# VH-VL binders against Soluble guanylate cyclase 89Da (Gyc89Da): the designs that were tried, part 25

Target 1, 197 residues: Soluble guanylate cyclase 89Da (Gyc89Da), of Drosophila melanogaster (Fruit fly) (q9veu6r1to197)
Amino acid sequence: MYGMLYESVQHYVQEEYGVDIWRKVCHIIDCKHNSFKTHQIYPDKLMPDIAEALSACTGESFDFCMNFFGRCFVRFFSNFGYDKMIRSTGRYFCDFLQSIDNIHLIMRFTYPKMKSPSMQLTNMDDNGAVILYRSSRTGMSKYLIGQMTEVAREFYGLEIKAYVIESQNDISGGTAGPIKLTDGPLTVIVKYRLDFD
Short names: E, the ipSAE of ESMFold2; O, the ipSAE of OpenDDE; V2, 0.75 times the mean of E and O plus 0.25 times the DockQ between their complexes.

## First folded at step 16 (VH-VL; framework fv_gimsilumab)

Design x3 (from w4 with heavy chain A99G; at its last look DockQ between E and O 0.71; V2 from the best seeds 0.00; counts 0 for: pae E 4.9 > 2)
Fold by OpenDDE, look of step 16:
Structure x3 (fold): chain C 197 residues (1-197), chain A 119 residues (1-119), chain B 107 residues (1-107)
Amino acid sequence: as target 1 above (197 residues)
Amino acid sequence: EVQLVESGGGLVQPGGSLRLSCAASGFTFSKYWMHWLRQVPGKGPVWVSRIYSDGTRTNYADSVRGRFTISRDNANNTLFLQMNSLRADDTALYFCARGYKGSWYFDYWGQGTPVTVSS
Amino acid sequence: EIVLTQSPVTLSVSPGERVTLSCRASQSVDSYLAWYQQKLGQGPRLLIYGASTRATDIPARFSGSGSETEFTLTISSLQSEDFAVYYCQQYDYWPYTFGQGTKLEIK
């Protein structure tokens, strides 16, 4: 994954928990990076490793940490002008959900090696929506929840409840990396329910 | 000068409830994590609960989870600890303490309020 | 959880003496160790954090050293107001824990 994601994590872990906690996290995972480079690719496993280390230091759950990281990304990416991109998707949160794949397509111009997931809005009702998430990476389900929650709040003034209702080929506390099998990689499929009330 | 003043302690029977308060002054209360710790005489302090600066997140020791509730009123610079289903092993001197810039040491403590759970 | 063992349990000393208190961790806590002073009838006061950094308004006679599993609090010249119980605390791994304390009493 690109360094931009890790920049956001470092920034807000330091802000929320202090530089000492971040230093400890880096020590635990033996991270030698003083800073992350926005356009550099780093190992996918680094994300859950940071989450695990943060959990060990703070007492927060792994899932909380991953969710937090998702929120960090959304809070951070405005520094790159992506806030305008999000707002351009439409007036309503559902417009954003339908436009996520397009957003990733646009981002690939800047991040050509991006391995973005696919997002499909499969159902909408008066109380929320159902989305289907597909990815080559494991362990990012809670990260995505954090992202969606933060986008809803920050850009649409909407407090949502998001939760997994179905999951295939995902690993709890996974590696955030591709599932490699002898016959090829598997696709992680996660179905989310989003409640808008 | 930073000051923390606990109140609300007292004698209660097992199964009873108490609500502790901590009045904070001398600093911007809403910017700091706050904690409750307790201490049995002759022993070291034990962490009980924490609340984030904005009150959106709380954490508890395993021994008190489900029974104690930490909360805060940033407008009035006050920290609370609602203690339900009290047990004899909850008997201790209870302190409120300030976290230092997110670090997990406690830079300021109150004088403590005693809680005694006894039949 | 990480267990912190302090030694000695009690130390009888006279004013002006050099005092050395020990705190041993059951596993490495790097430098994420704090020291507190607690006088009778008072709450703890932060003396040292990060194993060796003095907190605000702490006299220079207090110093901390050590890393990993072995830590020391030193009072270069004991003053009359220094008779108290001293605790170490680790904040490396959850749950954060305190030592059982060392009591400094007058000889």
Scores: ipSAE 0.351, ipTM 0.778, lowest interface PAE 1.4, mean pLDDT 91
Fold by ESMFold2, look of step 16:
Structure x3 (fold): chain C 197 residues (1-197), chain A 119 residues (1-119), chain B 107 residues (1-107)
Amino acid sequence: as target 1 above (197 residues)
Amino acid sequence: EVQLVESGGGLVQPGGSLRLSCAASGFTFSKYWMHWLRQVPGKGPVWVSRIYSDGTRTNYADSVRGRFTISRDNANNTLFLQMNSLRADDTALYFCARGYKGSWYFDYWGQGTPVTVSS
Amino acid sequence: EIVLTQSPVTLSVSPGERVTLSCRASQSVDSYLAWYQQKLGQGPRLLIYGASTRATDIPARFSGSGSETEFTLTISSLQSEDFAVYYCQQYDYWPYTFGQGTKLEIK
């Protein structure tokens, strides 16, 4: 993952839990980085490793920590100009949901090695929407829920409840990649229901 | 200066309910996480519950999860603990305590409110 | 969870004496240790945090030292108001736990 994701985690962990907690987390995972470089690639496993260490220090669940990290990235958007991009997708949250894959395509001009998920709006009704998620990464369901929930709240003033209704090849816990099999890599597929409050 | 004042304790039968309150003054209540701890005479305090500064997240010790509910009213600087399905081993002196995000010790405590659960 | 063992359990002393109280952790807690004073009918009062840093308005006669697993609280010249129960608390690893206490009694 690009360093910008880890910059957001460091920033908001320090803001929410304090610099002492961040220091403890780095010590637990033997983190060698004083800071993260926005455009540098770091191991994907750092994200769940940080979540596990934060869980041990704070008593929050691993899933809560991953959700929090997803929210951290959204809160960090203005540092990278994504807030203006999000606002330009349209008036309603569903306009944003329709635009996610186009947003990722645009971001690849700046981040050419980005491994972004595919997110397809497959259903919408008066009470919510269904998103089909495809990625090469496992274990990111709660992170994505955190991202979608925070975008809805921050940019559209909308409280949503998001949950998984179907999944394939996704793994809870500390891995960020698909399980390797003899005949090739797996694609993670998750179907999310988003209920609008 | 900083003050925390608990109230609402008393004698109750097993299975009963109590609601504890903690009035806070002398600091910006909404910036702090708040905690409940309890203490049996002759033993050290034991953590019971925590609520984040904005009230959106709560955590509980396993012994009270599902029975106790922590809440806060930031407009009125008040912390609450709703205790349901009380058991004899909930008998203790209950304290509210302040916890700052960057430090995980409890820098100010109330005087405590006693809770006795007996038949 | 991390167990804190305090010794002695009870200590009988006179005003003016130098007092040293001990706290041993079941595993390293670095320097993330606090000391509290609790008088009968009152809530705990924070004395020391970070193993050695005095909290706000704590008299200089209170000092803390130690690291990792072995910690001490020293009262250099005991005052009559210092008779109380003293607790150590670790805040390195969740859940944050307290010792069983040392009662400081007048001889």
Scores: ipSAE 0.271, ipTM 0.710, lowest interface PAE 4.9, mean pLDDT 86
ESMFold2 (binder alone), look of step 16: mean pLDDT 92; pTM 0.936

Design x4 (from w4 with heavy chain T56K S103H; at its last look DockQ between E and O 0.85; V2 from the best seeds 0.00; counts 0 for: pae E 2.8 > 2)
Fold by OpenDDE, look of step 16:
Structure x4 (fold): chain C 197 residues (1-197), chain A 119 residues (1-119), chain B 107 residues (1-107)
Amino acid sequence: as target 1 above (197 residues)
Amino acid sequence: EVQLVESGGGLVQPGGSLRLSCAASGFTFSKYWMHWLRQVPGKGPVWVSRIYSDGKRTNYADSVRGRFTISRDNANNTLFLQMNSLRADDTALYFCARAYKGHWYFDYWGQGTPVTVSS
Amino acid sequence: EIVLTQSPVTLSVSPGERVTLSCRASQSVDSYLAWYQQKLGQGPRLLIYGASTRATDIPARFSGSGSETEFTLTISSLQSEDFAVYYCQQYDYWPYTFGQGTKLEIK
């Protein structure tokens, strides 16, 4: 994953928990990076490792940490002008949900090695929506919930509840990255229910 | 001067409930994380619960999770601990303590309020 | 959880003496260690954090040293008001844990 994601994590971990906690986290995972480069690729495993270390230091659950990281990303990406991109998707949160794949396509021009998931809005009703998430990466389900929740709040003024209703080939806790089988990469499939007014 | 004053302790039967309060003064209460710790006589303190500055995030020790609820009223500079389903092993002197955001040690403590759970 | 073992359990000393208290961790806690003083009928008072940094308004006679698994609290010249129980606390890993304490009493 690109350094931009890790920049957001570092920034808000420091803001929320202090620079000493971040230093401790870096020590635990033996991270020698004093800073992350926005356009540099870093190992996917680094994200859950940071989450695990943060959990161990703070007492927060691993899932909370991953969710928090998702929210960090959304809060941070405005520094790169992506807030305008989100706003351009439409007036309603559902418009954004339908446009996520397109957003990723556009971002690939700037981040050509981006391994973006696919997002499909499969159902929508008066109380919420169902989204189908497909990815080559494991362990990012809670991260995505954080992202969606934060986008809804910041850009659309919505407080949503998001939760997993079905999951295939995903690994709970501690690992983010592609699962390679002898016959090819394994696809992670996660179905989310989003409740909102 | 920073002051923390606990109250609400007492004698209660197993299965009973108590609500502890901690009145804070001498500092901007809303800027600090607040904690409850407890201490059995002759032993070291044991961490019980934490609440973040904004009152939105809370954490609990495994031994009290599901039974205790920490909350705060920033407008009135007061910290609370609702204790339900009390057990004999909850008997201790309960302290409120503060920690500045990003600090993971406790720079100020109250005098404590005693909680005794006994049949 | 990380276990902190303090030694000695009790120490009888006279005013003016140099006192050294030990705290040993079951695993490395880096420098994330605090020391507290607790007098009878009072709550703990923070003395040292970060293994060696004195808290606000703590007399210079108190000093902390050590890292990883071995830590020491030193009182260069014991005063009459220093008779109390002293606790170490680690905050490297959750849950935060305290030692069992060392009691300083008058010889």
Scores: ipSAE 0.685, ipTM 0.876, lowest interface PAE 0.7, mean pLDDT 93
Fold by ESMFold2, look of step 17:
Order: sequence, then structure tokens, then C-alpha cells
Structure x4 (fold): chain C 197 residues (1-197), chain A 119 residues (1-119), chain B 107 residues (1-107)
Amino acid sequence: as target 1 above (197 residues)
Amino acid sequence: EVQLVESGGGLVQPGGSLRLSCAASGFTFSKYWMHWLRQVPGKGPVWVSRIYSDGKRTNYADSVRGRFTISRDNANNTLFLQMNSLRADDTALYFCARAYKGHWYFDYWGQGTPVTVSS
Amino acid sequence: EIVLTQSPVTLSVSPGERVTLSCRASQSVDSYLAWYQQKLGQGPRLLIYGASTRATDIPARFSGSGSETEFTLTISSLQSEDFAVYYCQQYDYWPYTFGQGTKLEIK
């Protein structure tokens, strides 16, 4: 994952829990990175490792920590100009949901090694929506729920309840699995239900 | 002058309920994390529950999870602990305590309110 | 769970004496240790945090030292109001725990 994701985590962990908590987390995971560089690639395993360490220091659950990290990234968007991109997708949250894959394509001009998921709006009704997620990363369900919930709240004034309906190949606590070069990577498929306010 | 004043303690039968209150004054209540701790005579304090500054996120000790509910009213500077399904081993002196946001030690405590759970 | 063991359990002393109270942790807590004073019928009072930093309005006769697993609280010249129970608390690893206390009583 790009350093910008970890910058967002460091920033909001320090702001929400204090600088001492971040120091403890770094000691627990034996972090060799004294600061994250926005455009550098860091191991995907750092994200769940940080979540587990934060859980151990604060008593928050692992799932809450992952959800919080997803929210951290959305709140951090202003530093990268993506808040304007989100607002330009349309007036309503479902306009954003329909545009997510295009947003990721645009982001790849700045972050060419980004491992972007496919996120497709498959159903919409008066009370909510269904998103089909495909990725090479596993264990990201709570993180993505955090991201979607925070986008809805911050940009559209909408409170949503998001949860997993179905999942395939999604491994708890992991972010990436071994890649078979001859048979292709394992594909994570998750179906999310979003209930609107 | 910082003040934390607990109230609502008393004698209750096992399985009963009590609601503790903590009235805060002399500081900006919404800037602080609030906690409940309890203490059996002759022993050190034991942490019970935490509520963050905005009143939305809460945490509980395993021994009380599902039975106790912490809440706060930032407009009226009051912390609450709703205690349900009380047991004899919940008998203790209950304190409210504050921690500045980002701090994990308790810089001010109330005087405590006693809770006794017995038949 | 990190266990804090305080010694002595009870200490009988006279006003004016220099007093040293000990707190030992079952594993390293770095310097994330606090000390509290509790008088009968009152709530605890924060004395020291970060192992050695005096809290606001705490008299200079109180000092803390130590790191990792061994910590001390020193009262350089005991006053009559200092007879109380003293607790240490670690805040390194959740859940944050307290020691069993040292009772400081008049000889």
C-alpha cells in the first residue's frame, strides 16, 4: 500500500489517542519506518499489524481499528485533492458509488502501482444499495465499510449502515495472499449492503 | 476549581439495577475522556468503563460488558453509569475520573459513591 | 495482564523522615507509570505520571524515578498530611492496572 494510507493512520491515531499510543504501536510492530513517504510502497501487512497493536494498547477491537483506519483515509483526502474529485461525481451518494472505478482509474495517474479494487453498484432502491467488491487483497471489509460510511457522512450528510451480505476468499486479519504466477492471484469477492438513513 | 461528584449509590439486591451519576464542574467537560473505576477496601482501583469526548464510543471491562452502560451529557456536564443485573462481586466504591484527551492516566477523581449488592 | 507489586505493604514512619515506596511490574512498562495518593474517605490524587513528572500542584517533596520494571516514589520530608495509601498504575499495555497499594501510617 502507498505511504499516504499509513500517513493517514499515523496522523489520526496521534490525534485521537495521543502521541504516546503511536510510539507504543511502533514498538510493538518493530516499525523501521520513522515517517511514511506518500508515494512509496509499504508492505500491505502493516495495516492489520498496526490495527492489532492499536487494539492491544487501547482495548478497541481489531474490527473497530480497521474501520477507524478507513475513516482516517477519507478524512485525510484534503491533503491530496481527492475531496474535489468526490464532490464532482454528482449530487447524491449513489452518483459517487457508480463512479468509484473511474475515481480509481484517475488516481492511477498519480499512483501507478495502486492495487485498486473493482467496486460496482449492482442494486439500488429507496432504502439503500448493494456494492460488489473484487480485489486481490483480503481482510479489508471493515476498512472499506469505514471508508464508505465516512464518505457518505462527510460529503453527503448521509448516515449509512454497511455490512457484508456474502464473501468469497476473504481471510480475516490479512490484506494480501500468495500470488500464483501461473494460475493468477486469489480473487476476493465481497457483497456489501448499504442501508441509508 | 475542578469538581467531580458521584451520586446514586446504595444497597440493592442481586439482579437489581442502579444508575450512578457524576456531576462535573470547573473544566471543559467535552475536552475530556471520562471513566468509571471501582475499588474494594484494601485493594487497588479497577477500571470499569470509558467514554470518549463526544459520547459515541465506549469500552467496558469484561466483567461488566452487557450489564453496564456508560453515557455522558456534555450539555449538562454529567457522566452516567447504568448498572443492570448486579452481582455481589460488583460491591465496591465507584469513582468517576477524567483523563485529558490522549492521556491514559487519571488526573482527577471524585470522592466515590458506595454500591452494596447483597441479599 | 500486567501485575504491579508494591512494597512494602505497610510502612510505619514518623513525620520528617525520608520515605521510598517501590512498584515492580511483571513486564516492562517503559516509563508509562503513574503514582496516586489516597486518603481514607477520599478519591485518589494523581502525584506523578510518566514515571517522574510531577502533576500540577504536587509539592516538590514528591518525586518519582525508575523505568521498565522497577519504579520508586520518594517523599523527601514526610508531612503529617502524607499518611495515606499510595498506588502505582501502568498505562503501557491494556488493560491498564494498579498495584495493591502501600499504606503509609504513623509510627
Scores: ipSAE 0.463, ipTM 0.779, lowest interface PAE 2.8, mean pLDDT 87
ESMFold2, look of step 16: ipSAE 0.435; ipTM 0.769
ESMFold2 (binder alone), look of step 16: mean pLDDT 92; pTM 0.937
ESMFold2 (binder alone), look of step 17: mean pLDDT 92; pTM 0.934
OpenDDE, look of step 17: ipSAE 0.528; ipTM 0.827

Design x5 (from w4 with heavy chain S53N S103Y; at its last look DockQ between E and O 0.83; V2 from the best seeds 0.00; counts 0 for: pae E 10.1 > 2)
Fold by ESMFold2, look of step 16:
Structure x5 (fold): chain C 197 residues (1-197), chain A 119 residues (1-119), chain B 107 residues (1-107)
Amino acid sequence: as target 1 above (197 residues)
Amino acid sequence: EVQLVESGGGLVQPGGSLRLSCAASGFTFSKYWMHWLRQVPGKGPVWVSRIYNDGTRTNYADSVRGRFTISRDNANNTLFLQMNSLRADDTALYFCARAYKGYWYFDYWGQGTPVTVSS
Amino acid sequence: EIVLTQSPVTLSVSPGERVTLSCRASQSVDSYLAWYQQKLGQGPRLLIYGASTRATDIPARFSGSGSETEFTLTISSLQSEDFAVYYCQQYDYWPYTFGQGTKLEIK
């Protein structure tokens, strides 16, 4: 993942929990970085490893930490100008949901090494929506939900609650990846219900 | 200067409920995480619950999760602990304590309020 | 969870003596260790945090040292007001835990 994601995590962990907690987290995971470079690629495993360490230091669940990190990224958006891109997808949150894959294509012009999940809006009604998440990355589904929750709140004035309907290969935790069950590529698949409030 | 005064303890039968209060004064209450801890005579304190300085987050020891609810009223500088479904092993002296945001040592404690759970 | 073992459990001493209390952690807690004093009928009083930093208004006769798994609280010259129970607390790994205490009593 690009350094921008980790910059947001460092900033908001320090703001919410203090510099001392961030230092403990870095020590636990043997992270040598004083700062992250926005356009540099860092290992994907680093994000869930930070979440595990933060969970151990604070008593928050791993899933809460990953959700929090997703919210951190959205809060960080103004430093990188991407808030305008999100607002341009349409008037309503479901317009954003329908546009996510296209947003990722546009972002690849600036971040050509970006790996992004597939997200499909499969159903919607006045009370909510159903999305299908597909990714090669394990442990990131709660991060995405954190992003979606904060986008809904900040850009659309909408409170959402997300919960899993179905999942495949969605393993939480640190450096452990999906175990290959077939000869084909492993894919994390999660079907989420988003309730609008 | 800094004062933390607990109240609301007493004798309760198993399965009963109590609501503890902690009145805070002498400091800016909204700058601090607030905690409940408990202590059985002759043993060390045991952490029970925390609430963030702005009240947005709470956390509980596994032994009380689902039975106890911590809350705060920053306008009136008061911390609360609602204790439901009390058990004999909840018997202890209960303290409120403060910690600066991001820190897990407790720089001021109250005098404690006793809770006894027995039939 | 991290177990803190204090020794001795009880120590009988006279005023004016130098006292050393020990706290051993079941695994490393770096320097995230605090010491508290508790007198009968009172809440604990923070003495030391970060293994060696004295809290506000704590007399210089109290000092802390150690790191990782072995920690020491030293009282250089006991005063009559120092007879109490002393606890160590780790705040490195959740859940944060206290030792069982060392009772410091008059000989």
Scores: ipSAE 0.006, ipTM 0.565, lowest interface PAE 10.1, mean pLDDT 83
Fold by OpenDDE, look of step 16:
Structure x5 (fold): chain C 197 residues (1-197), chain A 119 residues (1-119), chain B 107 residues (1-107)
Amino acid sequence: as target 1 above (197 residues)
Amino acid sequence: EVQLVESGGGLVQPGGSLRLSCAASGFTFSKYWMHWLRQVPGKGPVWVSRIYNDGTRTNYADSVRGRFTISRDNANNTLFLQMNSLRADDTALYFCARAYKGYWYFDYWGQGTPVTVSS
Amino acid sequence: EIVLTQSPVTLSVSPGERVTLSCRASQSVDSYLAWYQQKLGQGPRLLIYGASTRATDIPARFSGSGSETEFTLTISSLQSEDFAVYYCQQYDYWPYTFGQGTKLEIK
């Protein structure tokens, strides 16, 4: 994954928990990076490793940390001027959900090695929505929840509750890395329910 | 001067409830994470619960999760611990303590309030 | 969880003596160790954090040293007000834990 994601994590871990906690986290995972380069690719496993280390230092659950990282990304991303891109998807949160794949396509111009997931809005009603998430990476389900929750709140003034209702080929406390099989990569499939409060 | 003053302790029967309070002064209360710890006589302190400075997040020890609720009133510089379904092993001196972001030690403690759970 | 073992359990000393208290961790806690003083009828008072940094308004006679699994609190010249129980605490790994304490009593 690109360094931009890790920049966001570092920034807000330091802000929320302090520089010393971040230093400890880096020590635990033997991270040699003082800073992350925005357009550099780093190992996918680094994300859950940071989450695990943060959990060990703070007492927060692994899932909380991954969710937090998702929120960090959205907050950080907004500071880079991408808020216009998100707002351009439409006036309503569901418009954004339907446009996530398009957003990723646009982002690939800047981040050509991006391995983006696919997102499909499969159901929508007055109280919420169901989305289908497909990815080659494991362990990012809670990260995505953080992202969606933060986008809903910050861009659409909407408080949502998001939770996994079905999951295939994903692992708890995953490595955020690709699942490699002899016949090719295995696809992670996660179905989310979003309740609009 | 930083001051933390606990109150609300007492004698209660098993299954009973108590609500502890901690009055804070001498610092900007809303900037600090606050904690409850407890200590059995002759033993070291044991962490019980914490609450973020803005009250958005709480954490509990496994032994008290589901029974205890930590909360705070930043307007009145007060920390609370609602203790339900009390057990004999909850008997201890309860302390409130503060910790600032990035500081994972406790720089100030109250004098403690005693909680005794006995039939 | 990380277990902190303090030694000795009790130490009888006289004013003016040099005192050395030990805290051993069951596994490495790097330098994320704090020391507290607790007098009878009072809450703990922070003495040292980061294994060797004195807290605010702590007399210079208190010093901390060590890293990883072995830590020491030293009182260079014991004063009458220093008779108390001393605890070490690690904050390297959740849950944060305290030692069982060392009691300094007057000889």
Scores: ipSAE 0.272, ipTM 0.758, lowest interface PAE 1.9, mean pLDDT 91
ESMFold2 (binder alone), look of step 16: mean pLDDT 92; pTM 0.932

## First folded at step 17 (VH-VL; framework fv_gimsilumab)

Design y1 (from x4 with heavy chain K56T; at its last look DockQ between E and O 0.85; V2 from the best seeds 0.00; counts 0 for: pae E 3.5 > 2)
Fold by OpenDDE, look of step 17:
Structure y1 (fold): chain C 197 residues (1-197), chain A 119 residues (1-119), chain B 107 residues (1-107)
Amino acid sequence: as target 1 above (197 residues)
Amino acid sequence: EVQLVESGGGLVQPGGSLRLSCAASGFTFSKYWMHWLRQVPGKGPVWVSRIYSDGTRTNYADSVRGRFTISRDNANNTLFLQMNSLRADDTALYFCARAYKGHWYFDYWGQGTPVTVSS
Amino acid sequence: EIVLTQSPVTLSVSPGERVTLSCRASQSVDSYLAWYQQKLGQGPRLLIYGASTRATDIPARFSGSGSETEFTLTISSLQSEDFAVYYCQQYDYWPYTFGQGTKLEIK
């Protein structure tokens, strides 16, 4: 994953829990990076490792940490001028959800090595929506929940509850990069229900 | 001067409920994480629960999860601990304590309120 | 969880004496160690954090040292008001844990 994601985590972990906690986290995972480069690729496993270490230090659950990281990304991303991109997707949150793949396509111009998931809005009703998530990465399901929740709140003034209703091949703690089976890459499939409050 | 004053303790039967309060003064209450700890006589303190400064996040010890609820009223500088389904092993002196965000030690404690669970 | 073992359990001392209290951790806690004083009928008072940093308004006679698994609280010259129970606490890993305490009593 690109360093931008890790920059966001570092920034807001330090903000929320303090520089000392971040130092502890880095020590626990033996992180050799004192800073992350925005456009540099880092191992995918680094994210869940940070979450695990943060959990160990703070008492927060792994899932909470991953969710938090997702929210961190959105906040960080918005501060770097990408808020217009999100807002351009549409007036309603569901417009954004339906346009996530397009956003990633645009982002690939800046981040050509981006391995983005696919998002499909499969159902929508007066109270919420169902989204199908596909990815080559494991352990990012709670991260995505954080992202969606934060986007809803910050850009659309909407408080949502997002939860997994079906999951295939998603492993807690994540793995570094896509898992390849003998017959091809393993695809993580997660179905989310989003309730709009 | 920073002051924390606990109240609400008492004698209760097993399965009963109590609601503890902690009145804070002398500092900006809403800037600090607040904690409940308990202490059995002759033993060291044991962490029970934590609430973030804005009240949006709470944590509990495994021994009390699902039975205790921590909350706060920042407008009135008050911390609460709702204790349900009390057991004999919940008997202790209960303290409220503050910790600055990102700090994991407790710089100020109350004098405690006693909770006794007995039939 | 990390177990903190304090020694001695009880220490009888006279005013003016130098006192050394020990806290041993079952595993390394780096310098994430705090010391508290608790007098009878009172809540704990923070003395030291970060293993060696005195808290606000703590007399200079109190000092902390150590790292990893071995920690020491020292009272250079014991005062009459220092008779109390002293606890160490680690905050390196969840859950936070306290020692069983050392009681300082008058000889």
Scores: ipSAE 0.591, ipTM 0.838, lowest interface PAE 0.8, mean pLDDT 92
Fold by ESMFold2, look of step 17:
Structure y1 (fold): chain C 197 residues (1-197), chain A 119 residues (1-119), chain B 107 residues (1-107)
Amino acid sequence: as target 1 above (197 residues)
Amino acid sequence: EVQLVESGGGLVQPGGSLRLSCAASGFTFSKYWMHWLRQVPGKGPVWVSRIYSDGTRTNYADSVRGRFTISRDNANNTLFLQMNSLRADDTALYFCARAYKGHWYFDYWGQGTPVTVSS
Amino acid sequence: EIVLTQSPVTLSVSPGERVTLSCRASQSVDSYLAWYQQKLGQGPRLLIYGASTRATDIPARFSGSGSETEFTLTISSLQSEDFAVYYCQQYDYWPYTFGQGTKLEIK
């Protein structure tokens, strides 16, 4: 993952839990990085490692920490100019949901090595939506829920409840995408329900 | 002057319920994390529960999770602890304490309210 | 869970003496250790945090030192109001834990 994701985590962990917590987390994971560079690639496993360490220091669950990290990235958007891009997708949250793949293409100009998940709006009804997620990364479902929840709240004034309906090849707290020696490559598929309330 | 005043303690039977409150004054209540701790005479305090500044996040010691509920009313500067399914080993003096956001030690404590769980 | 062991359990001393209280952690807590004073019928009072930083309005006769697993609280010249029970607390890893206390009593 790009350093910008970890910059957001460091910033909001320090802001929400204090500088001492971040210092403890870095000690636990034996972090080799003294700071994160926005455009540098860091190991994907670093994200769940930070979540596990934060959980051990604060008593928050691992799943809450991953959700929190997803929210951190959205809250950090103005530092990268993405808040303007999100607002331009349309008037409604579902306009954003339908535009996510286009947003990722635009981001690839700045982050050419970005591995973007596929996010497809498959259903919409009076009370919500269904999203089909495809990625090479495992263990990101709570992170994604955090991102979607925070975008809805911050940019559209919408409170949503997001939860997994079904998943394939996803492991909570798992590694970031090793390939098993099966007939095909490992692909994480998750179906999310978003209830608009 | 910072003040934290607990109330609502008393005698209850095992399986019973009790609601503690903590009236806060002399500081900006909404800037502080609030905690409940308990102490058996002759022993050190034991942490029970935490609620963050905005009241939407909470944490509990394993021994009380699912039985106790911490809450706060920032408009009235009051902290609460709803205690259900009480057990004899919940018997203690209960304190509310504050920590500034980002601090993990307790800079002010109340006087405590006693809770006794006995048949 | 991190166990904090305080020694001595009880200490009888005279006013004016230099007093040193010990707190030993079952595993490293870096410098994330606090000291509290508790008088009968009162809640604890924060004295020291970060192993060595005095809290607001704490007299200079109180000082803390140590790191990792061994910590001390020193009272350089004991006053009559200092007779109380003293607790250490670690805040490195959740859950927070306290020592069993050291009671300072008048000789």
Scores: ipSAE 0.388, ipTM 0.752, lowest interface PAE 3.5, mean pLDDT 86
ESMFold2 (binder alone), look of step 17: mean pLDDT 92; pTM 0.938

